# Designs tried in a protein design chat: VH-VL binders against b7j9k3. Part 3

Target 1, 255 residues: b7j9k3
Amino acid sequence: MTTEPGDRAWVLHHYPYGDTSLIVELFTRTQGRLGVLAKGARRARSALARIEAGRPLWVRWLGRGELPVLAQAEELGPFLPLNPLQNLSLFYVNELLLRLTQRRDPFPDLFQVYEETIDALCSEPGEGWYLRRFERRLLENLGWAPDLAHCAECGRSPDAASSEHWLYQAAHGVFCRAHAPDAAVAIEAAALVWLRGAMQTRSMPVWNSSLRRCLEQELLVHLGGRPLESRRLLTAYLRRTQPAMTIQKREEHSE

## First folded at step 1 (VH-VL)

Design d14 (framework fv_dupilumab)
Fold by ESMFold2-Fast, scan of step 1:
Structure d14 (fold): chain C 255 residues (1-255), chain A 123 residues (1-123), chain B 112 residues (1-112)
Amino acid sequence: as target 1 above (255 residues)
Amino acid sequence: EVQLVESGGGLEQPGGSLRLSCAGSGFTFSSYAMTWVRQAPGKGLEWVSSISGSGGSTYYADSVKGRFTISRDNSKNTLYLQMNSLRAEDTAVYYCAKGSRWELLYYYGMDVWGQGTTVTVSS
Amino acid sequence: DIVMTQSPLSLPVTPGEPASISCRSSQSLLHSNGYNYLDWYLQKSGQSPQLLIYLGSNRASGVPDRFSGSGSGTDFTLKISRVEAEDVGFYYCMQALQTPYTFGQGTKLEIK
């Protein structure tokens, strides 16, 4: 068996294997998503660092097959415990990568965005802007970003300075009011300008809820219409802990 | 050559506000955490606030939490400290400092420090 | 919060003699990644602090080899094998393991 030179990685998921081991889904800088066998990781005196989502690792593995053995795992940098909503957001981001990317398919730009997203997630308990950025950059990296600069029917361009609502339909693009299909969802022109990268913000703008709905619908199309487990758990959590909240308030907390 | 240059210090009354700036050069600014450390006259070093390379994580000493805000503009290679509700005990030299890197580890140890800018809070 | 305690706080030395400064943390600074998140800084009169030793035992760029750091967990030592006049100043240890990041009280090294 050959040892890779090592890589920076994040744990997306893990589950028990055999009596004392874990199978770990890693997101690595140079190899993309990678499944590894962490032998003896569940033993009380394991030499491997804690295998836990939300913590960066330096990893080294042995073997070239579908399931190489994790030879080394070291934690990188200081960490902070996550609250339940932060944990659900982390699960959401990780679930998107697990379902929409393939093993051994590297995305170095997306890896950088992921690290920035985890950093923001750990420090901003109610903001959520980083999830919209992650979703946008994920679609771009996978080649799924729609043309947001022109009405799909007439070619008219959205004006970010306008209070006019445009309409978004997943897999079809954007439409001005005159040409929108019945299934299209209202979205502010400023949100469309932000989505195509022409404007950046690190706050929760008034159009964030519209943007969240549109991006989640776009992602759902690429997920084959099967909803995310992380979003089901978020809805259940909000119903249990905040039963009097409106749907808009629940949407804000899902970020 | 890595260089940090602070500005914005001065004399202010209790309850007033000041905004400190720190301009970085000679390194990839967005890759490193940045920190503000202060030193009251004749006293030791006291950590005030830190910010991650992306700006996504911020940390504050209990004595300044809710009054001070750390931020950065990576497009301008500049770190800021917005100081509100100033108190006499905030009187100090304020240093900005660059976080460290060891191999793949980026952490908040401070390998380069600016010259400092003096903040005096008195009536 | 992690409390950092230095001793001695005042250290008069004769040039050419060795000097030793101790730093103790209220909890372990040894991370599971194998590094001790303890750094040492020197502040000379009228100057900004400068990094001497990082992650327990690594000398910063440009720092003379007469400076060394040792220790692990909660007990750390900075040693100067032969003190020179230019070494006068305040020495601080700092933990960078977790916020709030905390400094020791400072040790004043002076020539007698």
Scores: ipSAE 0.000, ipTM 0.396, lowest interface PAE 17.8, mean pLDDT 82

Design i01 (framework fv_imvotamab_arm2)
Fold by ESMFold2-Fast, scan of step 1:
Structure i01 (fold): chain C 255 residues (1-255), chain A 121 residues (1-121), chain B 112 residues (1-112)
Amino acid sequence: as target 1 above (255 residues)
Amino acid sequence: EVQLVQSGAEVKKPGESLKISCKGSGYSFTSYWIGWVRQMPGKGLEWMGIIYPGDSDTRYSPSFQGQVTISADKSITTAYLQWSSLKASDTAMYYCARHYYDSSGYYFDYWGQGTLVTVSS
Amino acid sequence: DIVMTQTPLSSPVTLGQPASISCRSSQSLVHSDGNTYLSWLQQRPGQPPRLLIYKISNRFSGVPDRFSGSGAGTDFTLKISRVEAEDVGVYYCMQATQFPYTFGGGTKVEIK
């Protein structure tokens, strides 16, 4: 068999195959998603035994069929020990790629954003700006991103200096208050400018809840209305592990 | 003055049950969360969980979920920390602390004197 | 869980000289509301912890102005401008940005 040129890759998912092997879903820089057979990976002391999500790899594979054989996997970076929130965030990002992209469809810009997202989740809050950036860039790479620079009805532009609320409607774009559909989700004009302006701050935005809600609805349209398992788990984890004080209790009970 | 007074030191055997208390005074007991913090001998502080006595809403650290029960009786302004079956690794000083919260911040402002729990075979 | 790392482990200091304690978090402590819920506690020998500083730099009632807090994101500092005998003890940073709340390992301040 002919060995393909090597590529930088990340593991999105793997599952047992046969007695000793794994099928591994890779996200590669130049070939997009790629499913490979890692023969003997579950054997004791296998050279392929350390294939896991959250590690950058240099990989080589044999053949051009639908399930080529993984010939080489070399770790390119240090072990990234992840806490539960970081692991759930990684699972979320990986599941988005598994559900919304096809095998052998390359997105080198999205691959770079993916790597930046993994880097950021190790040093930033687990459900933060980098997930909003990944979601936005994923939509852009797939040709699904709405125009955030103009009201879909009148063409007026959001102003970052304004505290005005605009309305976001999944699959339809953004609307100024005067032209908003009844079903649209409120979002600050400044949040739209921040999202469009390529995440200049690189820290968790004050509008994270509003941005998450808008992007989640946009992604859900493209998921056929079927939410991600990772998102269900991540949302449940965040509700359980938010500071108790995030849900305010009144010092005085109102009558 | 705000004061949290905890129950006295306990010496127990593994497998025994225990319930220690934290009595609040000098403030509206039902308007503030109360947290529990463990300090093992010679070690640092570990947050266990908190309770809002007004409605008994209780939040646990994942490490302590299922290991202890936090409760409160607002009629006697007292919070509790309880074990159904103690183990040697539960040997520690246990503190209760009042949790301040509003738009200005989230923090533990007043602390009890501590309850020393010793679990030995 | 957010891991809080304090340096140094111990800080011998001469009376009247400054002391500085660092606290680093494994991830940003900025809450979704834009605030950073980082506190500093003092524990004197044989006593319960006492709140010194909340929300990075706000001094709690009754705390002398020789204590100050600073920092942002993942890197925070507690400073004592002129250490006094009663300042001997262990100092802890604490984050309340995310469940579970977590503490630094502590820094022991001692007189040299």
Scores: ipSAE 0.000, ipTM 0.373, lowest interface PAE 12.4, mean pLDDT 81

Design i02 (framework fv_imvotamab_arm2)
Fold by ESMFold2-Fast, scan of step 1:
Structure i02 (fold): chain C 255 residues (1-255), chain A 121 residues (1-121), chain B 112 residues (1-112)
Amino acid sequence: as target 1 above (255 residues)
Amino acid sequence: EVQLVQSGAEVKKPGESLKISCKGSGYSFTSYWIGWVRQMPGKGLEWMGIIYPGDSDTRYSPSFQGQVTISADKSITTAYLQWSSLKASDTAMYYCARLEYWGDYEAFDIWGQGTLVTVSS
Amino acid sequence: DIVMTQTPLSSPVTLGQPASISCRSSQSLVHSDGNTYLSWLQQRPGQPPRLLIYKISNRFSGVPDRFSGSGAGTDFTLKISRVEAEDVGVYYCMQATQFPYTFGGGTKVEIK
């Protein structure tokens, strides 16, 4: 047998190859990211299920080389059309995985979080808490999560009942106001407590934009300063549909 | 550290063209807006326009539309402000400033040191 | 265009005493998202502007507690509870609720 046992997978990206085929970047339950050649995927009457982001697939592939051949792809659930903002959120999550994870590096916890994120994106459009959860879990799975429980300088802990803003600096951690470097950005103590998993709310908190900014800056450290294409497209979309829209509202894409 | 470094002072005659620069470092240049602000001698601040370097989307103040061109070259993390034909009334200090795009501020958080432009006959 | 009007034009103050600066907009600064994008900038002599306060009342990173912002709709105030020598400069309010972004005319804080 020259193929892996069947695996649950999601399409992160695909692009044309030859006249009728696709090269597909998959995110699999047991093997992590995997690049595959989907022969004849663009032919009329292809035996493979449609290869599209946002669709769960059951897959089998042939070979152990750099680009195995996709031998089987079956649809595991219905594809529901996404509105433009949902599509941009999906692109964002997929782009993070493509940029920050390696092929053949499994993350079973992150795979489960990814599926929960897509479910929440479809059932609770506009809330955004699932994107913060995904970002946090991605950082944890990659070993990059900062210490959010103590001021990096004095060891004091954030108090969720306090209205005091704490300061966050990517790659350095959190600081109370007295010890914050000039480059640090403000974040509510309650946001830090929520991000550590101490709060069980799924509602978008009033400090969502601050939390998004801090997580985005942390992720940008690991992206080598190279911008996310998904965020450029989100900004362009929001400017075209709402010319007077503020940058904060674009960032949240809650509407 | 996060910095915006502007080109040096310029002395020009009316009718000449000019292009001044603002180089970003220490952050993702294409993830933040860059704005241009004019300050005439002894006067206050005037917003001229803003550019998103990731896609070169540019918005101008009505007072500056058609009078200047704002552009950016993301390969060298540099934004530009350009005049095709300078006037004496263009004599001013010109600042570039980063707009906090990923935050909730919608405010200019990091400023360049300024470029003094003097236009005299 | 939203016009931003600041008063007073100059504020001579004794060291250790409070200073207050007013900013009025010709239109409401409340954005459709519910936020009010009013910020305050400080420009010390010979220096570029520095962000002090954003969204009416939030202090920017590194800004001392003696600076506070308040207001709503069209009327906004920046207060310095105890003026220090380093606070000498010109203060500007700015709106980013809609394009074009506009600044107030500035208020000069000087020690008397």
Scores: ipSAE 0.000, ipTM 0.399, lowest interface PAE 17.9, mean pLDDT 82

Design i03 (framework fv_imvotamab_arm2)
Fold by ESMFold2-Fast, scan of step 1:
Structure i03 (fold): chain C 255 residues (1-255), chain A 124 residues (1-124), chain B 112 residues (1-112)
Amino acid sequence: as target 1 above (255 residues)
Amino acid sequence: EVQLVQSGAEVKKPGESLKISCKGSGYSFTSYWIGWVRQMPGKGLEWMGIIYPGDSDTRYSPSFQGQVTISADKSITTAYLQWSSLKASDTAMYYCARQDYDFWSGYSYYFDYWGQGTLVTVSS
Amino acid sequence: DIVMTQTPLSSPVTLGQPASISCRSSQSLVHSDGNTYLSWLQQRPGQPPRLLIYKISNRFSGVPDRFSGSGAGTDFTLKISRVEAEDVGVYYCMQATQFPYTFGGGTKVEIK
């Protein structure tokens, strides 16, 4: 029995395999994404029955191939139930990792950002800054982040104190007004300054919508036009719940 | 620059049909909701309804359901508000406004940019 | 429908003095996602409404820091720390926590 040293990991996804087993996509600190076979995980009373998204795990596996066997998995924190929006946000960040990273490609900095994102998702569920930060750090770790500090044509820098709108074009970068291409999208200079220093600011101003749009366009370039399932589910959820029905809210809050 | 430009003032008689417009520019039109708000002369604001142009999902205030139709044409980045048969009580300023709709982190539930308004006068 | 009640109806104020506007909802405005979707709008004479504050206390882009919002649950306040001539107009609170969206009746800020 030769095993890899233990590692900290999170479950990104799992699906049934054979009669009683699961294939589990893990995001590990030292190995990046790793697919493992969790033998007997679907059997009654299985020690692996608690393998699910949103839980920090310490894991050990056996084998060097494409699908090593999961030997041990231990919970490293308490289970905190997530509301539907928190679950959809978790699915979204997990799906980005599944679609845009490769197995056995380690990103220890991104792993830390992932853990911080899950923590913020639980402690600040109504705020979106942690998703914008995750998106930015993902692009940075993959070498896809645009230069936000200089106009792509003239090198001029955005000034956060200015009310001037800059323009953003996915795959091309940012532009001042004088050098903007026709297809570029407006964005606040302060949003660009926040994004390149995102670690320091928790609460996002109104430019969050512009940031989301620009980051979404950048990520979609790398997704090859293939939609995210989490986006489809989130959009459907938001459209159904956006205005609450009067009778439902009245009954929910009435004494 | 985000801009919502509405059609010009209208003077109509009761029973006539009308369709007013709100053209968006400077942003991704299919990524934001467009709402319609009525302001009767000398009165406050009333929310009428909202449309998501990307798929034409439309929601109405119960007080306006069946009175008006909200639609959008994403090929020309334009939202519409229409009446099949106007009444004198429809005399008002009508505003369109963009609502932030964050796919990824949730809703903002506020109108951030507003059109200049379309004055509709219905009298005999 | 959630009823939004604004007080006062009219607020005459001296230039450079503070103004305070209250908004009360008939039900809690806390959404199931934990956010409170209360916003404040300014309408200057002859102009369309302009967003000032969203989610109780967040200033919209370009809004001067003399405007501040506060409150929780059913009771909310908009404050102007030092009223300027350009602040003349009608101020509305709005809730979007629950369908249908509803507005307060408006508070007219005018110079004495």
Scores: ipSAE 0.006, ipTM 0.507, lowest interface PAE 9.7, mean pLDDT 82

Design i04 (framework fv_imvotamab_arm2)
Fold by ESMFold2-Fast, scan of step 1:
Structure i04 (fold): chain C 255 residues (1-255), chain A 120 residues (1-120), chain B 112 residues (1-112)
Amino acid sequence: as target 1 above (255 residues)
Amino acid sequence: EVQLVQSGAEVKKPGESLKISCKGSGYSFTSYWIGWVRQMPGKGLEWMGIIYPGDSDTRYSPSFQGQVTISADKSITTAYLQWSSLKASDTAMYYCARGDYYEGSWFDYWGQGTLVTVSS
Amino acid sequence: DIVMTQTPLSSPVTLGQPASISCRSSQSLVHSDGNTYLSWLQQRPGQPPRLLIYKISNRFSGVPDRFSGSGAGTDFTLKISRVEAEDVGVYYCMQATQFPYTFGGGTKVEIK
């Protein structure tokens, strides 16, 4: 068996295989996504029993085939319990990688962004600026990022000092007000400027809802129009735990 | 694009049953609420109820509880509003509208409306 | 039920002039999650309603920036900075903070 030299990796997904094993979908720094067989991982006291999403690992595998065997997995950091919104955000990021990237297709820059996203996610209560940054950088790494610097029709540039709204259309780019198609979604000019520099920010932008709407529409085009399970679960969670309508009682005053 | 397409106008007599429809397309039907709103001729808007098609969780306005039934069939991405026995006072335009709970943008997309006329 | 009261009942305006519509609720619209679920809808003659603004001040996709929402608690305002001919119609406020959802009585905007 050929032994790879080892790599930094994260678990995106795992599912049972046979009576005692797991198939694990890894996101690695140098190999991209990699599916591996974790033999005996579901046996009591297995050295591989602690393989979980949200933990940084150093991994080594054997074999060059489509499903190599996971030989070693060492934890590189502590596991911190996540609240439900943090878990849904992790599921969202992992689901994007599972659906939009191919096995054995490396993106070292995207790997770094992923690690920074998980770090920020663990430090914050739920959805935030780091998800907008991840979405933008994912599109850039896959060659799908639209040109946000110029109106697609006239070439005019957004001005961050302006309160002017621009319009965004997935797969087509951005438009100034005069040239926007009817299907385009409104977005602040300053939000477009922020998004181009997203790598340099570490705070929630005022335009988070506008950015989320535009980026989700762009991602949906590349998902073949099929929505993400993580977003379905988020909607179900918010409906159940944070309903807009209070049926029996409400809290009128609080501090 | 997101679209809600409602069934055509209905002319009925008091005591008859009726079921009107609202078909969603261009989005994940089971991930959004569908609400029903009544507008009597020359009057304002009245919320009747709302359904989440993913699990059929249904909430009614007290004024409409027991007067109508709201349901959905996710296999054909269609929501329904039905009456067992129509009254002349049910004459109105009925709209369906989508609720995006994730954004908090309630009733963000609307159907074209179904005119229901109940007369002798 | 939360009662939503709109003023004025009608607002005749000259093209290019501003228009302002008020909406007052019988009790606070602040939900326990910290959000205020107050929306503004526009209904043009013979058409279904259209969402303009949600959660007090967020413009929905495709809504011109001449529309703005403001307010807090029980007192809310929709402003149109420069009324266009296409703005003729009835405007409704709506709350989704508490069951049952309720609408204001509507304000008719018409050109002088």
Scores: ipSAE 0.000, ipTM 0.467, lowest interface PAE 12.1, mean pLDDT 83

Design i05 (framework fv_imvotamab_arm2)
Fold by ESMFold2-Fast, scan of step 1:
Structure i05 (fold): chain C 255 residues (1-255), chain A 121 residues (1-121), chain B 112 residues (1-112)
Amino acid sequence: as target 1 above (255 residues)
Amino acid sequence: EVQLVQSGAEVKKPGESLKISCKGSGYSFTSYWIGWVRQMPGKGLEWMGIIYPGDSDTRYSPSFQGQVTISADKSITTAYLQWSSLKASDTAMYYCARHPLYSEDWYFDLWGQGTLVTVSS
Amino acid sequence: DIVMTQTPLSSPVTLGQPASISCRSSQSLVHSDGNTYLSWLQQRPGQPPRLLIYKISNRFSGVPDRFSGSGAGTDFTLKISRVEAEDVGVYYCMQATQFPYTFGGGTKVEIK
């Protein structure tokens, strides 16, 4: 049995297998997504680190093929408890990787973006700027990102210093107003410049709403119409926790 | 493609019932609240109420509580505004508008074209 | 209910000149989360309302840069730097800080 070299990895998903084991979907630095069998991982005194999303791991596995055995798993960082929005953001990022990438297809740049996204997610209340950056970089790594630097029709470049609005059409790119298709969605020129340089900023942009709309439409082109479970759960969470709409029936108190 | 399309103009007599509609398309209907706004002829905008289509949770402005019923059918992505007995004072343009669930987006970003309701004898 | 008061009731302006609309709330519009949920809407003759500005000063997608919003607490302003013919219409402020949501009475912008 050949032992593969160790690697940095993150848990994207896991489910029970047998009485004491897990099947784990890992996102690894050098191998991309990798499915492994974590024998005895659910036992009270397992030698393997706790297998759960949001924890950085150093892993080693035995064998080649579709389901190698997880031989070693060690935590690389402290436990960082997540609030509900942070957990939903983590689920969203992991679900995108599970749906849109293939096993054994490495994306070392995307792996770095993933680690940076989890780091930022842990310091934010959730649904932050890091999700817009992750979405853009995911599309870039998969070869699906449109050119944001030039109008798809005439080649003119957006100017961040102008308050001009451009138009975005999923699968087609960006357009200046003179050349935009009727189906295109308005977006600030500065938002397009920001998105091209997203790696250089670590704060919520004013255009987060515009960016979310455009990036969601782009991702939907590649998801084949099947909705994301993480987005369904986010909708349910936002509905019940939206403060502006949480008006209780007023009852008189004796006090 | 992302649209709110309202039902056509209505001409009614006092005492008649009416139900008008607002159909959403091109977006996830259960990711938004749908609000209703009244505009009497030559007057300003008045907030009537709002519904979340996913569970039909409905909130009314105090001025409209008991005056109208707001409902939704998520299976056909449609919200409704209904009167059991119309009054001449219900003559107005009625707009529907969507409100995102995200806190940074607590505003109405998409509006229907309006439904003109005329109530006269 | 929060009462929203707009001034002026009507604003005749010369093409190319600035226009300014004021909106005052009966109480602070600062939400407990620190945000101020004040929006400005434009209604052109025969058309539905259109969102221009949200959270005091953020211009909505597709809205020309000649529109700007400012203010804090209970006093808010919408400014059109150079009025164009297409800007004719009624402008409304709206608060979403407290339910029920409420509108200002409207300001009619017209060309003199």
Scores: ipSAE 0.114, ipTM 0.608, lowest interface PAE 5.1, mean pLDDT 85

Design i06 (framework fv_imvotamab_arm2)
Fold by ESMFold2-Fast, scan of step 1:
Structure i06 (fold): chain C 255 residues (1-255), chain A 123 residues (1-123), chain B 112 residues (1-112)
Amino acid sequence: as target 1 above (255 residues)
Amino acid sequence: EVQLVQSGAEVKKPGESLKISCKGSGYSFTSYWIGWVRQMPGKGLEWMGIIYPGDSDTRYSPSFQGQVTISADKSITTAYLQWSSLKASDTAMYYCARSYEDFLTGYYGMDVWGQGTLVTVSS
Amino acid sequence: DIVMTQTPLSSPVTLGQPASISCRSSQSLVHSDGNTYLSWLQQRPGQPPRLLIYKISNRFSGVPDRFSGSGAGTDFTLKISRVEAEDVGVYYCMQATQWPYTFGGGTKVEIK
């Protein structure tokens, strides 16, 4: 009988506890989300690897309670410095996991998608396809993905070769034009094919805006209508860095 | 359906004030920038300025700073473009357009445009 | 301000033949986030502008695949593989990398 001494994990969130410790929210391969107490993690010469989002760790913990002690944390790969937009994308992905998953609910398939999302975020920072893929796979793993193969009213299937727009309604699925409810959002038939399993790596449909609206609407239903903090920070960052988003200060230019 | 609907054509005299509108519907009005674009008769497009309705943050193109006022009323999902004193050179078609700047999803552009408001200024 | 220069000024084309429009910027359009905010718009006579392509090469929803965009840095191209009667209009490139946002002068596509 052999016992694996630990698990592969990523840091989703951490905050100070006591004088020198951290409480850390981990996303682990085999245990799902796991809250741990990292004793002495804030000491200058801690035995634990640096606890920070975006760093892959091998971890071992002690205890079976709701807050086990982090006994070991070792860096598994190089820490790649992220620019602000890469950090905000990571925060967005991490916030979805924190808000929508339960502790000790494992999703090994979603864990793999998470790692692939971080890899794509580092290699293709301006692209968004990996966020759409993560969102859809998150919904699938949580059992919240609607049936996109048939009209919810009549059972007709979308034809990817058709230029016909279908209508999407969060929590209810898709509708052909003849049966669409008033609140539904337009989406191309080909986008529905992508959403229900095409999901080609590094391939985003031209209907990305429609796809984003549908997935955002679905996620917001499950978030209870409460906005994500990462969205607020993204808006604030864009307003700071884009000249078009900056309020002019006349007092600074009175000379 | 996501739409921007602009107010009707205006015929004014030099020196008169004017305020034209752009009403958004079918989307979160406070989450998107709205830009104003001028097209003089027979000429190309030029940016006037943009506003973020969520907090009324406004940025003008240098050529239009002090010439017009851009504002928005989020309670009625409407953006405005205003002149205190019109000139004959203000004769043009004015468009409002929605800007969606989402660096995380790879989408950016002026994806929804109003139908335009023709402003004619003559004595 | 970033100056956007389009060539040609007009492009008469035979139905079914390809058309190509060039756009040059006075400085690089690569934003600090790694993206290039170069868009192409179509304006048909009497109509408001319509988004065709965003971020160099991404077709907007409902835009036929005969339209394609390419380029990098300061040199960009819009291609129509087989021009149709409905493609008549003025085409504009636009940059949103730096404020003020600026348009090219436009290229008129006409059937000959």
Scores: ipSAE 0.010, ipTM 0.478, lowest interface PAE 9.8, mean pLDDT 81

